# Designs tried in a protein design chat: VHH binders against MCM-like protein MJ0961. Part 33

Target 1, 362 residues: MCM-like protein MJ0961, of Methanocaldococcus jannaschii (q58371r317to678)
Amino acid sequence: RNEELIETLNELGRKKNIIDILSNYLISQIKGYELVKKAIFLQQIKGAFKFLPDGTPLRRDSHILLITDPGIGKSTMLRRIARLFPQNAYASVTTATGGGLTAIVTREATEIGDGWVVKPGVFVRANEGTACIDELTVDKNVMKYILEAMESQTIHVNKGGINVKLPARCAVLAACNPKRGRFDRNLTVIEQIDIPAPLLSRFDLIFPLMDKPNRKSDEEIAEHILNTHIETATKDYKILGAIDIDGITVDEKLLKYYIIYARSCAYIEENQDLYLGEFDETKLIMPYLTDKAKKMIKKYYLEMRKLGEGDNPIPITARQLEAIIRIAEMHAKARLSDKVEDVDAEVAISIIDDCLKQVAYD
Short names: E, the ipSAE of ESMFold2; O, the ipSAE of OpenDDE; V2, 0.75 times the mean of E and O plus 0.25 times the DockQ between their complexes.

## First folded at step 20 (VHH; framework vhh_lunsekimig_d3)

Design Q2 (from M2 with G54Y; at its last look DockQ between E and O 0.79; V2 from the best seeds 0.00; counts 0 for: pae E 3.0 > 2, grease 25.2 > 24.2)
Fold by OpenDDE, look of step 20:
Structure Q2 (fold): chain B 362 residues (1-362), chain A 121 residues (1-121)
Amino acid sequence: as target 1 above (362 residues)
Amino acid sequence: EVQLVESGGGVVQPGGSLRLSCAASGFTFSDYTLYWYRQAAGIERELIASIDTYGDTNYVDSVKGRFTISRDNSENTMYLQMNSLRAEDTGLYYCATDYYDFLTGSEYDYWGQGTLVTVSS
């Protein structure tokens, strides 16, 4: 059974547009936004486990920020991702507290007296998963908790005799509205982001999603919504219907398996069963960066740095370089490769470049 | 300044009911876990009920099924509904709140002045 599943997954991985197909399928509730969906799909696969010589793990998670006009369906996207895996979690800043985001330490009555209890917040619950944070800019007071969690990837609790460090290694998928509620076309995107620079810089990808009237796009969206409503009127409606990819039926379950399998870089020990969330990723083979991919990424980085010379702001930093590498790794994993090749680098560069252009010039 | 003010205490017969209130001010009410303590004469103060920021409740065994703790974040008020009161429930009832800030390591512990509950025939 497991062998057959693995064979099926491998076959899927060999399909030319598998990443595009699966990413669209992952968030099929929303029409369009293919690049965002692709980024989110890759985010779910996660990058390679890497360690510094001192044993410190390098961040393998890509953080994504969606800045959206109302009506785009950002909450739907976030909720969809939050439901994808048990390790994924959802929170809205409107209703979240600092403790709710991190951890709550409370006293409880016991038979032998008062005891302390630690309850994990969103970042802890989302360990090795994705924390979906909605309405990020609604309350600035909680941003410091988010920043700390993103930086340290741990939550330290020292209260009531409890001294614990809780792991919070999660990818962040955050969403917010522009500063004025909607994008102003007369302002740059950067001017409309109400997020402190330290927190903003922690995001690898920032997607401004503006609601622009477009006949073709609007028609597609309308058609999609109408079809969804028609389907929901039937008793047999499944929120996520199965799709056919060259004779292979892919449903939500298979999609989840594919993502988990991709996380493992197609490495499964002999006689091991494929279970969701049961992989020890420390034992997995991770893709290595080829020379060709290195050269490509390096070239892009240097070119972008050159553009920032003089009186022009530097559009790219070492952080973006690392982000490109992570995304390239994710892409390699997504196609079930143990190598990061030029095709992976190209896609990673493309995504980053698009984000930079949108943020800088729109 | 953080303030907690208890009310609703009084004299009640065994089997009777009381509803205590704790009005809070001076802090973000929704961010804090809230507690009811009681202290009987000659006995150490004991935690009897708690309600955290998720709305989860906890009770000491002696009050389970009889007492209900609740909170209204919109009014910054915590409640304790006490039913089937017993003589052993007599004491001074305190509301309290605490919060741990993991960024600074700061601990907050605030108490009200208490409200007296007397259960007697």
Scores: ipSAE 0.369, ipTM 0.748, lowest interface PAE 1.2, mean pLDDT 86
Fold by ESMFold2, look of step 20:
Structure Q2 (fold): chain B 362 residues (1-362), chain A 121 residues (1-121)
Amino acid sequence: as target 1 above (362 residues)
Amino acid sequence: EVQLVESGGGVVQPGGSLRLSCAASGFTFSDYTLYWYRQAAGIERELIASIDTYGDTNYVDSVKGRFTISRDNSENTMYLQMNSLRAEDTGLYYCATDYYDFLTGSEYDYWGQGTLVTVSS
């Protein structure tokens, strides 16, 4: 228990714009798109631990799909997130097999005989972490394995005397290109998504990232690309350099500590004794949803449902309502709060609203 | 129609080398774990080598360092390079495959007819 480290983390959490700063720090490969960066950062914080009366855990993770023009930096960013923690994992659908994503069962010889061996795939390795799936739409057959893993969240193997259930409860951060390789501004976003509806519905957040020409932004992007090539040629692989936040030096290590501190709710004093003793996640104290936050979320949900009445399509579902609540919880935890307040709800609504308006209405 | 065809067997002196091939058709080769088994007269079939979909290999101790399994997914072919052959390596060599489909719970395994390897002076 490092008291100096805890003081530093708490000081960071008190900074009003800490989530904006840390999300940009973590996801430097993409220029702009602050709301998307915030969503991905919050995905790493995870929602509140919640359980039904019988002890069954409720879903903590939100799944994110990025649909991007080429050159945005998505693959580098996915690999960065996959490297962030040992329980994060990366796969590209272009090179993946169904077994590589889920599990392989093989016979192997050993000194003590031969037998069946289960080799976990990406979704199993990412249990309790994040599975980063690149080039999602390249192979339709592989998409079926991804859908099943996301729906089932467990891989059941019953072969050769092996009868096991491998947990695969992970957040998914997936990326792909539009149907025609690049967004066409004359078509809606939904028209350009080449993903079957069952799989698409598993994603809580769907973000289109379009390459938007802007001369000042283009100059910044060109400078970044040139610097990357210079670093590669000189072998200066400085992927994530340290930054200063009001006198506190924040490097990758401190960022990881912050995320773990927020994720575990260890900043809540009552939880600290649980981590010292016999740990029971069902007893963790979580940020609670205030009346103001609840009213904001309910009002937004009902208004968006009302827009879909009649012969018009419904703009949001109960699943989006649950996603808003989870994202608000993530935001409260990310600022080290014991309450999910109206500020947290506002951010969660902003993220969901942005997704819905870009994908469903335009 | 699924087909596994071994070739490359023959007669060789102790210390010699042979390379076995297994040409596959009728299934998605890259999804399957591949195996070589051998069977000497009057003895049960023995798993001697495997190569999974990741390309990771495993060998029984008696062939480790002498035999090398490999696969070429573009040619749908598996190989076994056998070096430093011994009289006890004599037998019928089978290629085999299996696959467990998580989506359906189905199990698939296929076997070749075998190719004879005789190591004698």
Scores: ipSAE 0.390, ipTM 0.775, lowest interface PAE 3.0, mean pLDDT 84
ESMFold2 (binder alone), look of step 20: mean pLDDT 78; pTM 0.767

Design Q3 (from M2 with G54S S106T; at its last look DockQ between E and O 0.80; V2 from the best seeds 0.00; counts 0 for: pae E 2.8 > 2)
Fold by OpenDDE, look of step 20:
Structure Q3 (fold): chain B 362 residues (1-362), chain A 121 residues (1-121)
Amino acid sequence: as target 1 above (362 residues)
Amino acid sequence: EVQLVESGGGVVQPGGSLRLSCAASGFTFSDYTLYWYRQAAGIERELIASIDTSGDTNYVDSVKGRFTISRDNSENTMYLQMNSLRAEDTGLYYCATDYYDFLTGTEYDYWGQGTLVTVSS
C-alpha cells in the first residue's frame, strides 16, 4: 500500500505545473492570489536540513507575512493552513497573550499542594509545523514574544522548579492589516506596515495584498464565493473536493501525503514508512544546489545589491539571499527533486523579486 | 503598583452560597494567571482554583463541582462563585497572580489581603 502510494506521489511530482495545481488546491476557498498560495505551499514543504560546522542547525523555514486589506480572506488562508497538519497552529493576537504564544507556566491545585504545569503556546505547538498568527499588529506588546520565538526557535521555561527548553522550530505565516486599516495609495507599503523593523526583517516574504477593484477579478471572486456557499448549503462540504490531475485523483489526504513526502525529498525506499508517523531526519534526502542554480542566484543577488548602491535603499541583504536559497530548495523538494536546478532558482528569485518590488516600489 | 483586593466574604449557613471578587490594578490583567487560595485556621494555605490567560480553569478536588472561578478581563476582576458551602470551607480566601516573563526571566507573584469566609450554622 505504501509502495503504491509512493508511486502515485512520484507520478504526481512529474506532472507539469504540479506545484501550481497543488498550491491552488491547497487554498481553494480563496480565488486568486496564486503567488501567495504557491509561497504558502512551499512553506509547508520546508527547506533542507543544514547544519553549521558547530552543529547549529540553519533555519529551513520560510516566514511569510501577509499585509492585507480587509475582506481579502487572510483569516481563511491562515485557518486553512492551521488545519492542514496537527503540527500547525493558529492564534489571533487579539486573544493571545505572550504566554499563549510561547508557553504558560501555571500552578495547578492538588490535594497535596501546588503543582506547576507548562502549557505549550502556539509556537511550541507548532514545532516542525507552521504557526499561523492572525492580526499581528493589533497588540504590539506581544510582538516581542514573537520575535524571540522566531529568533531562538526555542522556548525556555524556568519557573517553579521546571527548567526546560522547548523546541519551537516552526514556520510563521502571519497576517495583519495596514497601519490605517486599509492601504493608502499615496503611501509606500513600507510606511503602512506597523511592525518593528527587527520583526519585519525576520520575514522572508512580505505580501501586500491590496483590494483593487477590478471588474473581471471581482466577478470571479463573487462567483466563487457564491458557488462555495451554494455548495456548502447543499452538501456537507467539510472536506475539499478532489481534483483530477491527469487521471490521478487528488484529495486532501493525498495532498497532505504529497507535502509530507516532499518534505522528506525522499524517493528512498527507507522513507516508505514516513506515513506511519516515523520520521527519521537522518534519512532524509535533501536537494543540493547545482552550480547553475548557484550562479543564477549569485547573479541576481549581486545585481540587486548594485541597485542599492548610492542613495537608494539596499533592497536585498544576506538574509534575502538565504531566503532565496530556502525557497529554491523548497521548490526543488516540491517537485520531488534531489537537485536545486535553474528552474527552482528562477521561481525563488521571481517570488522574492515580486515581493521586493511590491514593498519597495509601491 | 500591583494591587489585588478581595471582597465578598462573610458569614453563611451550610449549603449557602457566596461570590468572591478580586479587583486587580497596576498590571495587564489579561496576561496573568489568577489564583484563589484559602487558609483555614491551623492549616497551611492551599491553592483551590486557578484560571489561566486562556481561560482554562483548575480546581482542587474538595471544591470541584461547587466552586467556579472566572475572570472578566474588561473589568480586571476575578470571581469565585462558591455554592453548597460547608463548614470545611471556612477560612481566609486570597487572590493571587503570577506571571513569568520568558524574555527577562522575571517572575511576578502578588497577593491580596484576603477576605474571610465563615460557614456556620
Scores: ipSAE 0.111, ipTM 0.629, lowest interface PAE 1.6, mean pLDDT 84
Fold by ESMFold2, look of step 20:
Structure Q3 (fold): chain B 362 residues (1-362), chain A 121 residues (1-121)
Amino acid sequence: as target 1 above (362 residues)
Amino acid sequence: EVQLVESGGGVVQPGGSLRLSCAASGFTFSDYTLYWYRQAAGIERELIASIDTSGDTNYVDSVKGRFTISRDNSENTMYLQMNSLRAEDTGLYYCATDYYDFLTGTEYDYWGQGTLVTVSS
């Protein structure tokens, strides 16, 4: 039975448009925003395991910030992702404390005495998963704890004689509203972001999601929402939650297996077994950059750097270059490839370029 | 000025009930973990119940199922509902709080003066 599952997953990975299909399936209650859905799906795939020469692991997660008008469904998206895996977690800054995000240390009452107990916060619980942070801009003091967690990827507790470090290596999917609660089309996106520069710089991808006045699009979105609610009330919920891909029925369970499989392994020859039980990073074959992909990424980086010689400089740095490489790796893994090819680089560049154009200039 | 003021103590018969209150002022109540301690004569103070900022509770075995700790952040008040009281529950009951600032590493601990509970046969 394991052999049949693996063959099904490998067959799915060979489909040309599998990432577009699965990303739309993952975030199916919101119509449109295909590039944003793809970025979020790829975030769940995670980047390749890579190490510096001294053995220090490189960051494999990309952080995503959504800045949305009300009614887009950002909280629904964040909760959906938070429920996807046990290692994912959700918090709203509106109700969070610094301890609730990081760690709470309390005394435990016993009949034989008392002692300090460490209770993991959201970032610790999301270790090796995704921390979904809603209403990011509501409390500046809470933002300081978020910045520290993202920067250090460890939570340091020094309280009541306890001095411990808890791992908090997670991807961040965060959401907030613009400064005035809704986007003003007369202002640039960057003018409407109420986030201190240190925290903002930790997000590789920043997506503005605007509620656009378009009668046809609004009718299509409204009809989709209405039909979804009608269908769930009048039809079997299993039918609503499954899709067919060239004869393969994909439900939420198979989607989860696909993501886990994509995280752990590229293509495996028929005569080599891969088990899906425990993750074994020492056995994994991570995708490598092909010469085509490297040249494409380098060309884009150099072209963006050259814009700084003109009237409208665009500050692209090595950090964005690393983000492009990481996203390309996620895309290659998501299609079960052991190679980062020009198609992977093209998607990664498109995602970064879209973010830069929407946020950095009008 | 930080103040924790207990109330609701008194004399009660075995099997009876009491509700203790701890009114807090001078600090941001919602950020603090809250505790009830009990001290019988000639015995060291013992922690009997806690409630953290997320609302998670913990109790010592001797009071589990009989006592309920709760907090009302809108009124800056913590409560201890004590049911099925026994003679062994007699003692001085203290409310206490603590806070830890993860950014600076500073700790704050505050204590009330106590309220006496006497369970007499």
Scores: ipSAE 0.371, ipTM 0.758, lowest interface PAE 2.8, mean pLDDT 81
ESMFold2 (binder alone), look of step 20: mean pLDDT 78; pTM 0.760

Design Q4 (at its last look DockQ between E and O 0.02; V2 from the best seeds 0.00; counts 0 for: pae E 20.0 > 2, placed apart)
Fold by ESMFold2, look of step 20:
Structure Q4 (fold): chain B 362 residues (1-362), chain A 120 residues (1-120)
Amino acid sequence: as target 1 above (362 residues)
Amino acid sequence: EVQLVESGGGVVQPGGSLRLSCAASGFTFSDYTLYWYRQAAGIERELIASIDTGGDTNYVDSVKGRFTISRDNSENTMYLQMNSLRAEDTGLYYCATDYYDFLGSEYDYWGQGTLVTVSS
């Protein structure tokens, strides 16, 4: 343990607006949309570890779909998130094959001779991280691989005599354009989503990010042109510059440490002994959901089910309830709390409510 | 440097035949699965055939029985024999592979494409 680093991280966590600051720092590629930025930042924190009685881990990741006009900066942001951690990965669906998304089985020379080798695809490489999927389309050949990864959190490989199951327990951060390339303000958001219902239902959060009805500003056009030329010429992704938060210099390295510290719940003293010994994630202490937070989440869920009674295009179900709980857990962890309190529930509800109002019944 | 070059496209009448070739270089050809994709005007690129390292083939229903994918590892070349061509087969045909470098790049490599036009 580095005592000075830990004290710095704890000091950051005590700041009441730290999540707003860090989410804007991490996700500067998108202008505005603070709630969306917060959702993506919290996605990197991950929910609480939960297990079935037999030790099988339950899903702690939330899946996010961004439907954006061109020029918003989605591809640059996706690539930035993908490079944040070694367990994050990027793929574009329009250029990927089934093997590139899931796994490639090849025959290669090894130290002991020629052998069959399984090379992991993006979903397998993103195990325990985030798979950033750009240009998500309705390509039937690719869709089945994406569904398998998201639904089962595993990839089955039955190829060339190899029959293996590879873990793909990852968060998905996906982006695409509207059906006609950009949003038409004369149409509803639902009408402009060109993603089949089976795939769409796998996303917990669906956010439309619309350009303004007017032409893009000269600055936005210039920025897009410059970013495109820099990215294509060098393949360099933007590196975060440092910011100052009340005398603390926060750069990309400190941001990564903060996310890891929050994600692992290492800020909870009782967990630190577990990390020093033989690690057993089933024994980690997670922030617990307070009675007040439970009541807030239950009240919102029941109210939204009543409001959506009838033909709600995106019905509010138990999956939505679980998503709210996961996001509240993420928020509590992100502020280094051992409790999921009403402030965490409020943020989780705000994120889900914003998503549902923009997509489900606009 | 990885390179894939498609050839053999052209104009053919309905019911006719064409043989497409994909010449590969810059990687160990025999170690990778190879694919043919096609792209009709205004439509996303679609996978139509694959052949793995063991020679096992897979086809979409629309071409099954009419198209035959094959590979010649000694010539680093993949082929697509296209018989009983229909107007719906018109499009730009691409070859692809699952190759990636030792650094674990996930991106597939594409050829430049060869145009097949089926018309009277």
Scores: ipSAE 0.000, ipTM 0.144, lowest interface PAE 20.0, mean pLDDT 77
Fold by OpenDDE, look of step 20:
Structure Q4 (fold): chain B 362 residues (1-362), chain A 120 residues (1-120)
Amino acid sequence: as target 1 above (362 residues)
Amino acid sequence: EVQLVESGGGVVQPGGSLRLSCAASGFTFSDYTLYWYRQAAGIERELIASIDTGGDTNYVDSVKGRFTISRDNSENTMYLQMNSLRAEDTGLYYCATDYYDFLGSEYDYWGQGTLVTVSS
């Protein structure tokens, strides 16, 4: 059964536009936003495990920020992702405390008496997964905790008799509204982000999603919503319908398997049991960066740096370069390749470039 | 341009008090953690206090209980209330901040410093 599954997954991975198809399928509840969906899909694949010479792991997760007008369905996207894997977690800042986001120390009755217990918050729960943080800008007081978690990839708890460092290696998918609730066309996107620069800088991808009236798009959205409602009347809305990809029926389960399999970068072991979220990281094959991809990324970086010397308000930095590399790795993994090739680099560059343009010019 | 300007330094007797101020400009004051450093003669500059965006404060042991760091975001000013001053507190006191741009570049900004002299 496992062999057949792996064969199926491999076959899927060979399909043209498989990433586009699966990313759209992943968040099929919302029409459009293909680039965002792709980014989120890639985020779920995660990047390559890399270590510094001293053994310190490099961040392999891409952090995504959605800045959306009301009604775009950001919460739906976040909730969808939060439910995708057990390692994924959801929290809204409206209801979350700092402790809720990180860890809470409470006194509870134990068999040996009252003791302190550490309850994992969203970031700890999302270890090796994705923390979905909704309404990020509602309470600025909790942002410091988020920043700490994102920077250190750990949560430190020091309360009472408990001093513990908890792992919180997670990707962050966060969403918020613009500063004024809706985007103002007379302002730059940057001016409308109500997030402190230190925290904002931790996001690899920032997607401003503006509600722009467009007849064609609106019609499509309307049609989609109407159809979804019709389907909901007959089917469990919580379950993704299956799609057919060249004769292969892909349901939610298979999608999940594909993502997990991709995370392993096509790690194929004879009689491998695919368990969702259960892979030995030490056994994972990670894609390597080809010279062609490297050259492409380097070229882009240098070009963008040069542009930043002028009137470009958003110069690319080394962080963006690293982000491009991560996304390229994710893309390679997503197509079940052990190599980061020019196609991967191109997609990564495209995503980053699009984000930069949107933030800088729109 | 980010600017930090310290004031409030002076000569004080042991056991006395001083209040230092740091006026900030050129950045969104409320979005950044602020720091007080001091440098005594012949000694390396040391961090003595910090206040983050949430108002949480940290102190080195040598100043705990005596110094209080605070910030007024409406005035873009950070303060250091120094009580029970000791001779060892003598030095040049600096205000500092870590500035981050949108893309994650980090910049350290320092004031010119204000001199605190504790002498009998």
Scores: ipSAE 0.000, ipTM 0.235, lowest interface PAE 11.4, mean pLDDT 83
ESMFold2 (binder alone), look of step 20: mean pLDDT 79; pTM 0.779

Design Q5 (from M2 with D61K; at its last look DockQ between E and O 0.88; V2 from the best seeds 0.00; counts 0 for: pae E 3.4 > 2)
Fold by ESMFold2, look of step 20:
Structure Q5 (fold): chain B 362 residues (1-362), chain A 121 residues (1-121)
Amino acid sequence: as target 1 above (362 residues)
Amino acid sequence: EVQLVESGGGVVQPGGSLRLSCAASGFTFSDYTLYWYRQAAGIERELIASIDTGGDTNYVKSVKGRFTISRDNSENTMYLQMNSLRAEDTGLYYCATDYYDFLTGSEYDYWGQGTLVTVSS
């Protein structure tokens, strides 16, 4: 246990804008898109641990789909997230097989004859982490394997003498290009998505990222100033330089520690003895939804359902409601809070609302 | 419709080399793990090399370092490069494939007819 590290992490968590700073530090490959960066950062924090009475974990991950113009830096960002933790993984759909995504079962030669070997695929390797799925396209016969892996969160192998269930409980961060390769600003975002509806519905957050060649002068000036004063990675697989946050030097290693500290809720005093003794995740104390936060989330959901009446429906479902709750939990954890408050709900709603409005109104 | 056709077998002197190929059709080649088996006289068929969909290879001890399995998914063809051949490498060499569908539990495996390799002085 490093008590000096924990003190530093707690000090970081108390800083007003820590989530905005860390999300921009983590995801420097894309300029602008602050809500997208925040959503991806929060995805790494994960929602609260929740369990059925028999100890079966409930889903705590949110799935994100990025639909981007070429040259935005999506592949570099996905590879950066994939390398962030050992339990993160990367695959490109254009080169993937169903086995490479799920599990490969082969016979291999041994000294006493051949034997069956199971090799975990991307979704299994990413268990309890993030599966980064690049170049998501309908032109490959693997979409059904992705959908099933996301739905079942297990890969069942029953072949020869092998009968195993491989856990695949992971967040998905996926990316693709628009149907015609580049966004057409004269078409809605919905018209330009070339992903089967069953698979598309598994994503909690869908973000269009468009190349903005005609940005306003103020935005260009702000971005130039930020680039002049903030070191960023402009090349694949580079370690970002350290930044200073009110006297604390933050490098990639400290960032990773912060994410794990928040993810595990180790910042909550009651959890610290659980990590030292006989560990039982079902006994972890999680941030709880305050009544004010619950009311705010419920009000937004009901308002969006009412907007869907008549001939202009917006398809908000219970999945989006659960996504808002998970994102609010992620935000509370990311600021090292034991409560999910109205500020957390507000951010979660803002992220979901931005996604829905870009899809529905653009 | 499914076909696996081995070729490249023949007679070679000890220490020589041969390259076997297996041309495949009638299935999605890139989704399958590929195998070479051999059958020597009086012995049951043995797995000697494998290459999975990701390109990872495995070899039986007796051929490791001498044989190289490879695949070319663009030509639907698998190869076995055999170097430093020995008399005990003589036998019928089979191309085989294997696929497991985790969605349905279905298994598909296909076999070729074999190509004869004779190592003799």
Scores: ipSAE 0.360, ipTM 0.758, lowest interface PAE 3.4, mean pLDDT 83
Fold by OpenDDE, look of step 20:
Structure Q5 (fold): chain B 362 residues (1-362), chain A 121 residues (1-121)
Amino acid sequence: as target 1 above (362 residues)
Amino acid sequence: EVQLVESGGGVVQPGGSLRLSCAASGFTFSDYTLYWYRQAAGIERELIASIDTGGDTNYVKSVKGRFTISRDNSENTMYLQMNSLRAEDTGLYYCATDYYDFLTGSEYDYWGQGTLVTVSS
């Protein structure tokens, strides 16, 4: 059964535009925003395991920030992702505390006296998954915790005799509104982001999603919403409907399997349950960067650096270069390849370039 | 400065009810775990109830099912609803809070002055 599944997954991976199809299917509740969906899909696949010579793991997770006008459905996207895997978690800053995001250490009453209890926060719960953080800018006081978690990828607890370091290696998918609640067309996007620079710089991708009235797009969105509501009213559609890809029926379960399989770069031991996601990391086949891909990425980086020598408000840095590499790796994995090729680099560059342009010029 | 002020204590007959309040000031109330302690005569102070920043509650066995701890972050007030009071519940009740800052490693522990609860026939 597992062999058949793997065969099916491999077959899917060979299909044209499979990443586009699956990414759209992943967040089918919302019409449009294909690039954002693609980025989120790739985020779920995660990058390659890499280590520095000293054994320090390199970050393989891509962090995404959605800056959206009201009504775009950002919360829906975050909630959808939060429900995708058990390792994913959701929190709204409106209701979250610093401890809630990291860890809560409290005293509990016991018959033999007071005991200390550690309750994992969102980042700890989302270890090896994705932390979905909604309404990021509502409370600035918690941002320091988010920053710390994103930087260290661990939560250190030292209280009440408890001294532990909890793993918090997660991707972050965060959403917020513009500073004034809605985007002002007279201001740059950067001016409308109410996030401290240190935290903002930790995001690989920043998507400003503006509500721009467009008749065609609006009509499509309206139709989609209406249809969804009609379907929900008539059928208990608690589950995503299945889609057909060249004769292969893909449901939510298969989608999850595909993502997990892609994470492993098509390495699965015989008879291993893919859904458990328990893989020996040392045995995983990670995609390697080809010379062609390297050249392409390098070229882009240098070009962008040159552009930044001028009055470019958002110069590309080494962090963006690393982000490109991560995304390219994710893309290679998403197509079940052990190689990062020019096509992967191209997509990664395209995504980052689009983000940069939107942030810098709008 | 952090202040915790308990109120609502008094004399009540067995089987009666009391509601204690703890008014807090001088800190971000929502970021702290809150506790009720009590100290009976000749007995060491004991933790009887807690409510964390997420709203999760914990009770000592002796009060479980009878006492309810709650918090109102908008009012910076914690409550202890005490039902079915027993003579054994007599004591000085303290409001407390603690906070651990993961960034600095600092721990804070604050106490009120207490409110007296007497359960007698």
Scores: ipSAE 0.146, ipTM 0.645, lowest interface PAE 1.6, mean pLDDT 85
ESMFold2 (binder alone), look of step 20: mean pLDDT 79; pTM 0.776

